# Ledger of designs, part 5: miniprotein binders against Guanine nucleotide-releasing factor 2 (C3G)

Target 1, 226 residues: Guanine nucleotide-releasing factor 2 (C3G), of Drosophila melanogaster (Fruit fly) (o77086r1339to1564)
Amino acid sequence: KSLEIAEQMTLLDAELFTKIEIPEVLLFAKDQCEEKSPNLNKFTEHFNKMSYWARSKILRLQDAKEREKHVNKFIKIMKHLRKMNNYNSYLALLSALDSGPIRRLEWQKGITEEVRSFCALIDSSSSFRAYRQALAETNPPCIPYIGLILQDLTFVHVGNQDYLSKGVINFSKRWQQYNIIDNMKRFKKCAYPFRRNERIIRFFDNFKDFMGEEEMWQISEKIKPR

## First folded at step 20 (miniprotein)

Design v2 (from f2 with E80Q)
Fold by ESMFold2, look of step 23:
Structure v2 (fold): chain B 226 residues (1-226), chain A 120 residues (1-120)
Amino acid sequence: as target 1 above (226 residues)
Amino acid sequence: SIQDKLEELKERLEQLEKELRELEKRLSRDPNDEYLREAIEMLRWAIQMLDRAIQRLQNGDPEAIRLLKLALLWIEIALQFMKRALRKNPEDEKVERLAERIKKLADELERIADELSRIL
């Protein structure tokens, strides 16, 4: 069942990812105006909802044994997501398991070690070197982590002039943008071969059933007082 | 064969310059059209990239192919900005016609880049 859940998460991610237009990411890198980037906003909102939904599914369980079962289930789902190159959902779920309210609870040593192993992929030291290497070796289909695409485009825009002198374009800036955009285009054009399962999609309910950050902290501290 | 591709590139560059001038005239009638302004800027970039590609091709330098691919990307993005402008003003026949001609030029440039890849 974990495989089917990962496949359906991937179908939902792909639906939103393919709608993002290149002008949206370029304009967002320049002025961060949400109005001009509606499909991008829906995709990033989806990431956050999935993460908070997963946290809520764990924290709402009264029984510690049930919480462990759910965490182990999410770990299995994440392994499938990684194998199908869905980095977006993988990182959303990892963010949930590594969040303060969840991580501070007492988990079996095997769980904490496995979560730490997964965090190696998103290690921000050396500018996400591990993730970039994994992505470079990835063939479509793939759903990349959009946050890094946006960060890279923003860095290139802020850190480089459009022109080196009057009327002379900055080719270096254009090439840096090209490399980011071309890779995104390559992944947008390839579809996943999965069949839609409406029962599982209905179960997700657009990941809208989640608690706010403060409520999650209150529940976490009630489970394990400081 | 390289000389033939060189002449084709020069012709496509001249046509793209004509289409850019027409788009600039259209923007003058509505100077606050953000999407057309973005498209124009990217077409200006693509023209310089094509100029550089022609210079490299005169020396048989395979860098010309990379510069063509760079120009093609920015032409494609410029066309996407023009499409967004058309969504806001669907009755703009001039922008629609310009986009069609620019798309045709981009298809021809892509063919030239593919053929050069087989030669070089």
Scores: ipSAE 0.672, ipTM 0.873, lowest interface PAE 1.2, mean pLDDT 89
Fold by ESMFold2, fold request of step 25:
Structure v2 (fold): chain B 226 residues (1-226), chain A 120 residues (1-120)
Amino acid sequence: as target 1 above (226 residues)
Amino acid sequence: SIQDKLEELKERLEQLEKELRELEKRLSRDPNDEYLREAIEMLRWAIQMLDRAIQRLQNGDPEAIRLLKLALLWIEIALQFMKRALRKNPEDEKVERLAERIKKLADELERIADELSRIL
């Protein structure tokens, strides 16, 4: 069941990922203007909704044993997402399990250790070194972490002039952008072989059924007072 | 032969320069069209990349193939910006025709790059 849930999450991510146009990521890296990148916005909002949806599914459960059972199910889903190279949904669910309202609840030691090991993959120290190494070894199909693609493009844009002198283009900047964009295109081209399961898709309900941050904190504090 | 591909590249570069001049003239009628401005800038980059590719090919340098791939990416992105301009102004027949000609040029450049890759 957790495998099929991961597959359906990946299908939804892939549908949104393939619609992102290259001008959108370049324009966003230049000025972060959301108006000009509607498909990119839908993809990043999907990431946030999935994360908040997962947090809400855990926090709404009154019974501690049932919450633990759901966390273990999300961990199983994350393992499947990693195997199918869906780093974006993997990160969305990891951000849920590592969020303040969830993390502060005392979990079984095995759960805490597993979440810590998952965090090592996306550790931002050393410029996401572990993630970049994993991605370099990854063959399509893959849904990469879009946040890092945008950060890399932004860094290249801000850190490099377009021209070295009047009319002479900065080839180094153009090659750096080429490498990022070409890799993104490579992953956009390959489709996942999964078929839609409308029962699971309806269960997700576009991940829109989630609580706001303040409500989640209130429930978290009710479960474990300071 | 490499000489045949060199001559084809020079012809395609000249054609791309012509299309860029036409697009620049079109922009002068609506200088606030940011998408056409982006496309023009990227075509200017691609022309320098093609110039460099031709220089390397004259010496038999396989870097020419890498430079062709670089130019092709930026031409593709320029075409996507032109498509955005057409979404905002769908009746702009001039931009539509220019995009069609540039797309044909890009397809021909890609064929040349593929053939050069097989020659080494």
Scores: ipSAE 0.768, ipTM 0.907, lowest interface PAE 0.8, mean pLDDT 90
Fold by OpenDDE base, look of step 20:
Structure v2 (fold): chain B 226 residues (1-226), chain A 120 residues (1-120)
Amino acid sequence: as target 1 above (226 residues)
Amino acid sequence: SIQDKLEELKERLEQLEKELRELEKRLSRDPNDEYLREAIEMLRWAIQMLDRAIQRLQNGDPEAIRLLKLALLWIEIALQFMKRALRKNPEDEKVERLAERIKKLADELERIADELSRIL
């Protein structure tokens, strides 16, 4: 069941990821305009919805044992996602488990250690070094974390002039962009060999069933008062 | 063989410059077309990259191939911006024809790059 869920998450991610056009990521890096980047926006929204959905699935459970069971299930799904190189859904679920409302709850030591180990992949203090290394060693098919692609493209855009002098392009800037875009293109070319399972897809229901952040905090504080 | 490829690249560069000038003329009629403006800028970059590639190739430098690949990416992205422009104005036959010609040039450049990769 956990493997099948991971496969279906990956299929949905792949469908959205392949629709992103290179102009969208470049435009977004320049002006942050969502209207000019509809496929990119849909992909980003999908990531957020999945994270909020997972948080909501845990917090809506009244029994601590049932919450723990669901967290363990998500951990199993995440392990499968990592194996199939789906960093998007992996990080979406990690964001859920490491979120304030979830993390502050009392968990078994094993759960806390597993989540901590997953967080090491995206340690911001090291500029995502572990993730970048893992991605560099990854062969397609793969769904990358789009947030870092956008961050890197934005950094290159802001940090470099387009021209060195009148009529002379900044080759360094163009190469930096090339390296990011070429890697993204490489992952867009390969499909996952999984079959669509409509039952599981219906179960996700586009991940629309989630509560807002404030409601999550309220429930969390009710479960475990400050 | 390398000399032949140099001449081919020079010819394709000249053709691409011609297409760029035509696209600039088209933009002059609709200067607020953001996507055409982006495409034109990227084609200008690609032209400079091709020119640099040709210069490097004259010296037998394998880096010429990497520069060709760089140019090809920016031509590809320019074409995608032209497609965006066409989605806004589907009846713009001039932009469509230009995109087709530029695509053909890109395909030829890719062929030349592949052939050079076998020689260098």
Scores: ipSAE 0.881, ipTM 0.949, lowest interface PAE 0.5, mean pLDDT 93

Design v5 (from f2 with R29L A85M E91N)
Fold by OpenDDE base, last read:
Structure v5 (fold): chain B 226 residues (1-226), chain A 120 residues (1-120)
Amino acid sequence: as target 1 above (226 residues)
Amino acid sequence: SIQDKLEELKERLEQLEKELRELEKRLSLDPNDEYLREAIEMLRWAIQMLDRAIQRLQNGDPEAIRLLKLALLWIEIALEFMKRMLRKNPNDEKVERLAERIKKLADELERIADELSRIL
């Protein structure tokens, strides 16, 4: 069940990821204009919806034991996602489990340790070093974390001039962009060998069933008062 | 031979420069076309990269192949911007023909890069 869920999440992610055009990520890095990058925006929206959906699924459960059961299920799904190189859904679910409203609740030691272990992949203090290393060792098929691609492209854009002098391009800037884009292109060309499961897809319902952040905090504080 | 490939690359460079001039003429008519502006800029980069590749190849430097790959990427991205232009105006036959010619150039550059990879 957890494997099948992970496969279907990956299929949905792959469908959206492959639609992202290279101009979209370059334009976004330059001006952050959403209107020029519709496929990129759809992919980012999907990530956020999945995270909020997972949070909502946990917080709507009144029984602590049922909440733990769901968290453990998400952890199992995340392990499968990691194995199949789907960093997008992996990090979306991690964002849910590591969110303030959920993290502050009382959890079994094993859950806390697992979540902490997953967070090590994206440790900001190391500039995503562990993630970058894992990605470098990854063979297609893979769905990368788009947030870092956008961050890296933005950093290259802001940190480098287009021209060194009149009519002389900044080759260093163009190579840095090339390396990021070429890696992204490599992953876009590869399909996952999974079959669509309509039952699970219907269960996700495009992850539209989620509550807002304020409601999540209210529920969290009701479960565990400050 | 390497010399044959050099001549082919020089010809492709000249052709790409010609296509760039046509796009620049188009930009003079529609200076607010963002996608056209991006395509032009990227083709200018690609031309300079291709020129550098030719220079390196004259010395038998394998770095020429990497520079060709770099140029090719930016030509491909320029083509993607031209596709966006065509989505906005699908009846623009001039842009369509330009895109087709540039695509052909890209394919030829890719072929040359692959062939050079076997020689160098």
Scores: ipSAE 0.881, ipTM 0.951, lowest interface PAE 0.5, mean pLDDT 93
Fold by ESMFold2, fold request of step 25:
Structure v5 (fold): chain B 226 residues (1-226), chain A 120 residues (1-120)
Amino acid sequence: as target 1 above (226 residues)
Amino acid sequence: SIQDKLEELKERLEQLEKELRELEKRLSLDPNDEYLREAIEMLRWAIQMLDRAIQRLQNGDPEAIRLLKLALLWIEIALEFMKRMLRKNPNDEKVERLAERIKKLADELERIADELSRIL
């Protein structure tokens, strides 16, 4: 069932999210060195694999009605993910449904309208304003979108010097970092009350069964020629 | 009382300064240790934050509580950097003991912040 799938996706996200150490995100914001941020890398890799896995599950189906059935299933999963405040998996699946190879296939109007409404939450044109408002109203448990946390920390680092003068720290920079990190820590602290389902976890197979971008485009063009 | 908490904060600040000097001495034995350098820098930040918190508390200003929380975050992150160093150097008993003392100090600062929150 779609609720159980969303719950298990959220358990896997939470396991990886809680292992991210604060030094990793701070060091990554300074120099983007993957070597120093292994847990962060595993989490972001998980996001990408889930997205490509979802695209692959849809594109490998030759029958248009079967593809539509699977997209509707992912939409149901995304609705559950939003309700349980798993913004990271929600965005991973949204990026799959809104990807070029998937989006260009003709979908019924109801599906197209739902995907468009989901995109409003993560619209980046106003600095993710809708997402930031939703997140501010969210109580734990929650898995936030890690990409925005990293972007914000990077902009704070680049846009602010560490010291205002000899030995005098820039309190503004430290407060900006505090606000981002404290919120991240608040969400890391609260666990989700879901029980592990090994059948579903085995079905995911760590989301490793996915196609590359070029292969996805080739299949998409075979389904709907230019 | 606020005066009692002010005296406790001053004592904790002096203790943190002592631990920082010991950590700086340890770094001099391996000056290229990035994790210890990060930890030391963050403890230096925390000391300035505590200094300002004390100044605010002398005037009964509740901003002292926010500054304590800011300092506590950076002390906690400094301890995380020390833990990363210790994972690579598990036999470094000096850094391990320093981390334990700094953690105890952070716990005491957190209790002081909690008590001030009830007073202010």
Scores: ipSAE 0.773, ipTM 0.911, lowest interface PAE 0.7, mean pLDDT 90
Fold by ESMFold2, last read:
Structure v5 (fold): chain B 226 residues (1-226), chain A 120 residues (1-120)
Amino acid sequence: as target 1 above (226 residues)
Amino acid sequence: SIQDKLEELKERLEQLEKELRELEKRLSLDPNDEYLREAIEMLRWAIQMLDRAIQRLQNGDPEAIRLLKLALLWIEIALEFMKRMLRKNPNDEKVERLAERIKKLADELERIADELSRIL
C-alpha cells in the first residue's frame, strides 16, 4: 500500500508542478511577488500542507506504539518517493519527521538512524552537493525540490549584472539561468505512468487537515515533558 | 552546407529584429505593461545570442549550436510572457499575430540548430 500512496502523492505533485510557468519562477526570483506566481504558490503551499498533515497524523495518536507504526509507514512511503524521483514530496515528509515536535520524541534507534541517513541527501553544508549529484544522474520523470531552483535563480539574479557594458549582455548570467531552467523544463515534460486512485485521493483530503505549530508543540510536550 | 545555414540564420535574425520593432511599437501604446517589457528584453538578449552564433558559425565553430539553444530558450520564455499579456488582453490581434510569427521563427531556428548538430 505504501507504493500506491507514494504514487498518488506523486500524481498530485506532478499536476501542480506541470502548471508552474517559467515566467513565474523568474519573476519570483526577482521580486518575490506572490500575485505574479499563483501556480508556484499553490505548489509551495501543497509542500507545506503535506508536511504539516504528516506531522498531525503522527501527533494525534494517543498510543506510542501507533505513532511508531505510522512513522515507519511514512519511512516506507519516502523510500518509494525516492525511487520514483519525487524529491519534493520526499523532502516534505522528511521535514515532518525531522521537525522539532516529532524529532524530540524518543523513537526506536532504527527510526532515528534512517531519518538521519535521509537527511544526508538534503545536507546543505556543501551547497546541497549530495542532492545535486543525485539530481544530475536522474532521468525523467522527476519532481525536483522547488526550493533549491528558486534559491539558485535568486542567487544568479542578485549576483550578476544584466549587461557588462552599454548594450553588451552578460552571457555568463544568461547561461547560468539557462542551465537551471532547461533542467526544470526537461522534468516538466515527462508524465508519470500512474493511474489515479480516488479512494487514496479522498483519504488525503487535499492534506488540509492539520494542526498549527503551537498546538503541535503542546501535544509534543504532553507526550514528553521537558 | 555551413554557408547555407549561415545565410538562413542572418535572414531569421533580420526577421526577429523586425518583430521586435513591432512589439516595441505596441509597448509604446501601453508603456507600463510589465509582461511585454520582459518579452522585449528577452528578445533583445536573443538577438545578441544569434549575432554571436553567426560570428562563431563563420569559423565553423560548434559553439554556434550552443548559442542557438541559448537564444531559443529566451525566445520561448519571451513567448510565454506574451501569452500572459494576451490573457489580460485576449482581443489584441496584433500581439497574437506577432507571437505567432515569432513562434514560427523559433521553429525555423530549432530546425537550423538540429541540422547544424548533424554536420558539426
Scores: ipSAE 0.765, ipTM 0.907, lowest interface PAE 0.8, mean pLDDT 90
Fold by ESMFold2, look of step 20:
Structure v5 (fold): chain B 226 residues (1-226), chain A 120 residues (1-120)
Amino acid sequence: as target 1 above (226 residues)
Amino acid sequence: SIQDKLEELKERLEQLEKELRELEKRLSLDPNDEYLREAIEMLRWAIQMLDRAIQRLQNGDPEAIRLLKLALLWIEIALEFMKRMLRKNPNDEKVERLAERIKKLADELERIADELSRIL
């Protein structure tokens, strides 16, 4: 079941990822205006909703054994997402398991160790070196972590002049942009071979059934008082 | 026939410069058109990339192929910006015709790059 859930999450991600237009990411890197990037906004909103939905599914359970069972289910889903190269949903779920309200609860050592090992992939030291190495070894199909694509394009934009001298373009800047964009385009072209399962899609309900941060913290503190 | 490809590239560069001038004229009628400004700037970049590719090809340097691919990316993105402008202004026949000509030019440049990859 975990494989099927990962496949359906990946289909939903791929649908939204494919709709993102290259002008949207370039304009967002320049001025971060949401009005000009509606498809990108839907994709990042989907990421956040999936993360909060997962947190809520865990925190709403009163029984500690049931919470542990659900966390282990999400870990299994994440392992499948990693194998099918869906880094974006993988990181959305990791963000949920590593969130304050959830991380502070007492978990089995095995769960804590697995979450810590998953966090190594997104370790920001040395400019996300682990993730970049993993992505470089990845063949399509793949859904990359959109957050890093946007960060890289922003750094290239703000850190480089468009022209080095009178009318002479900065080729280094254009090559850096090329490498990011070309890789994104390569992944946008390749489809996943999964069949849509409407029962699972309806179960997700667009990941809209989630609690706000304040309520999640209240429940977390009720489970384990400070 | 590297010399034949040099002649083809020079012709395509000249064609791109012509299309850019027409797009610049269109911008002067509506100077606040953000999408048109972006497309024009990217075509300006592509022109320098093509000029550099021609210089490298005169020496048989395979870097010409990489520079062609770089130019092709920015031409494609410029076309995407023009498509966004056309979604807002669907009756702009001039920009639609310009986009069609630029797309044809990009297809020809891609063929030249593919043929050079087999020679070099």
Scores: ipSAE 0.752, ipTM 0.898, lowest interface PAE 0.9, mean pLDDT 90
Fold by ESMFold2, last read:
Structure v5 (fold): chain B 226 residues (1-226), chain A 120 residues (1-120)
Amino acid sequence: as target 1 above (226 residues)
Amino acid sequence: SIQDKLEELKERLEQLEKELRELEKRLSLDPNDEYLREAIEMLRWAIQMLDRAIQRLQNGDPEAIRLLKLALLWIEIALEFMKRMLRKNPNDEKVERLAERIKKLADELERIADELSRIL
């Protein structure tokens, strides 16, 4: 079941990812105006909803053994997502397991060690070195982490002038943008071979059933008082 | 031959310069159209990339192929901006015809790049 859940999460991600238009990411990098990037917004909102949905599924369980069972289930799903190169859903679920309200709860050492291992992939302290190395070795199909694509495009735009001298373009800036965009386009073109399973899609219910931050913290503090 | 491809590239560059001038004329009628501004700027970049590709090809330098791919990306993105403008202005037949001509030009440039990859 965990494999099928990962496949359906990946299908939903891919549907939204393929709709993102390159002008949207370039305009967002330039002025961060969400009004001109509706497909990008839907994709990033999907990421956040999946993460909050996962946190809520864990926190709503009254029994500690049931919470542990669900965390182990999400870990199994994440392992499948990693194998199918869906870094975006992988990180959405990792952010849930590593979130304050969840992380502060007492988990068995095996769970803590696995989450720590997963966090090493997305360690930002060396400009996401581990992630970039993994991505470079990844063949399509793949759904990359959109947050890093946006960050890279933003830094290239802000940190480089368009022209080196009057009328002469800054080729370095154009190549930096090319490398980011071309890789994104390469992954957008390759489809996943999974078939839609409406029972699982209905179970997700668009990941809309989630709690807000304040409610999650209140529940976390009731489970383990400060 | 490389000489034949060099002549084809020069013709396509001249064609792109013509299409750019037509887009610039169209923008002058609505100077604040952000989508056309972006498309025009990217076509200006592509022209310089093609100029450099031609210079490299004259010396048999395979960097010409990389520069063609760079130009093709920015032409493709310019076309995407033009399509976004057309979604807001679906009756703009001039921009639609310009986009069709630029698309055809991009397809021809892609063919040239593919053929050069087999030669170089």
Scores: ipSAE 0.794, ipTM 0.923, lowest interface PAE 0.6, mean pLDDT 90

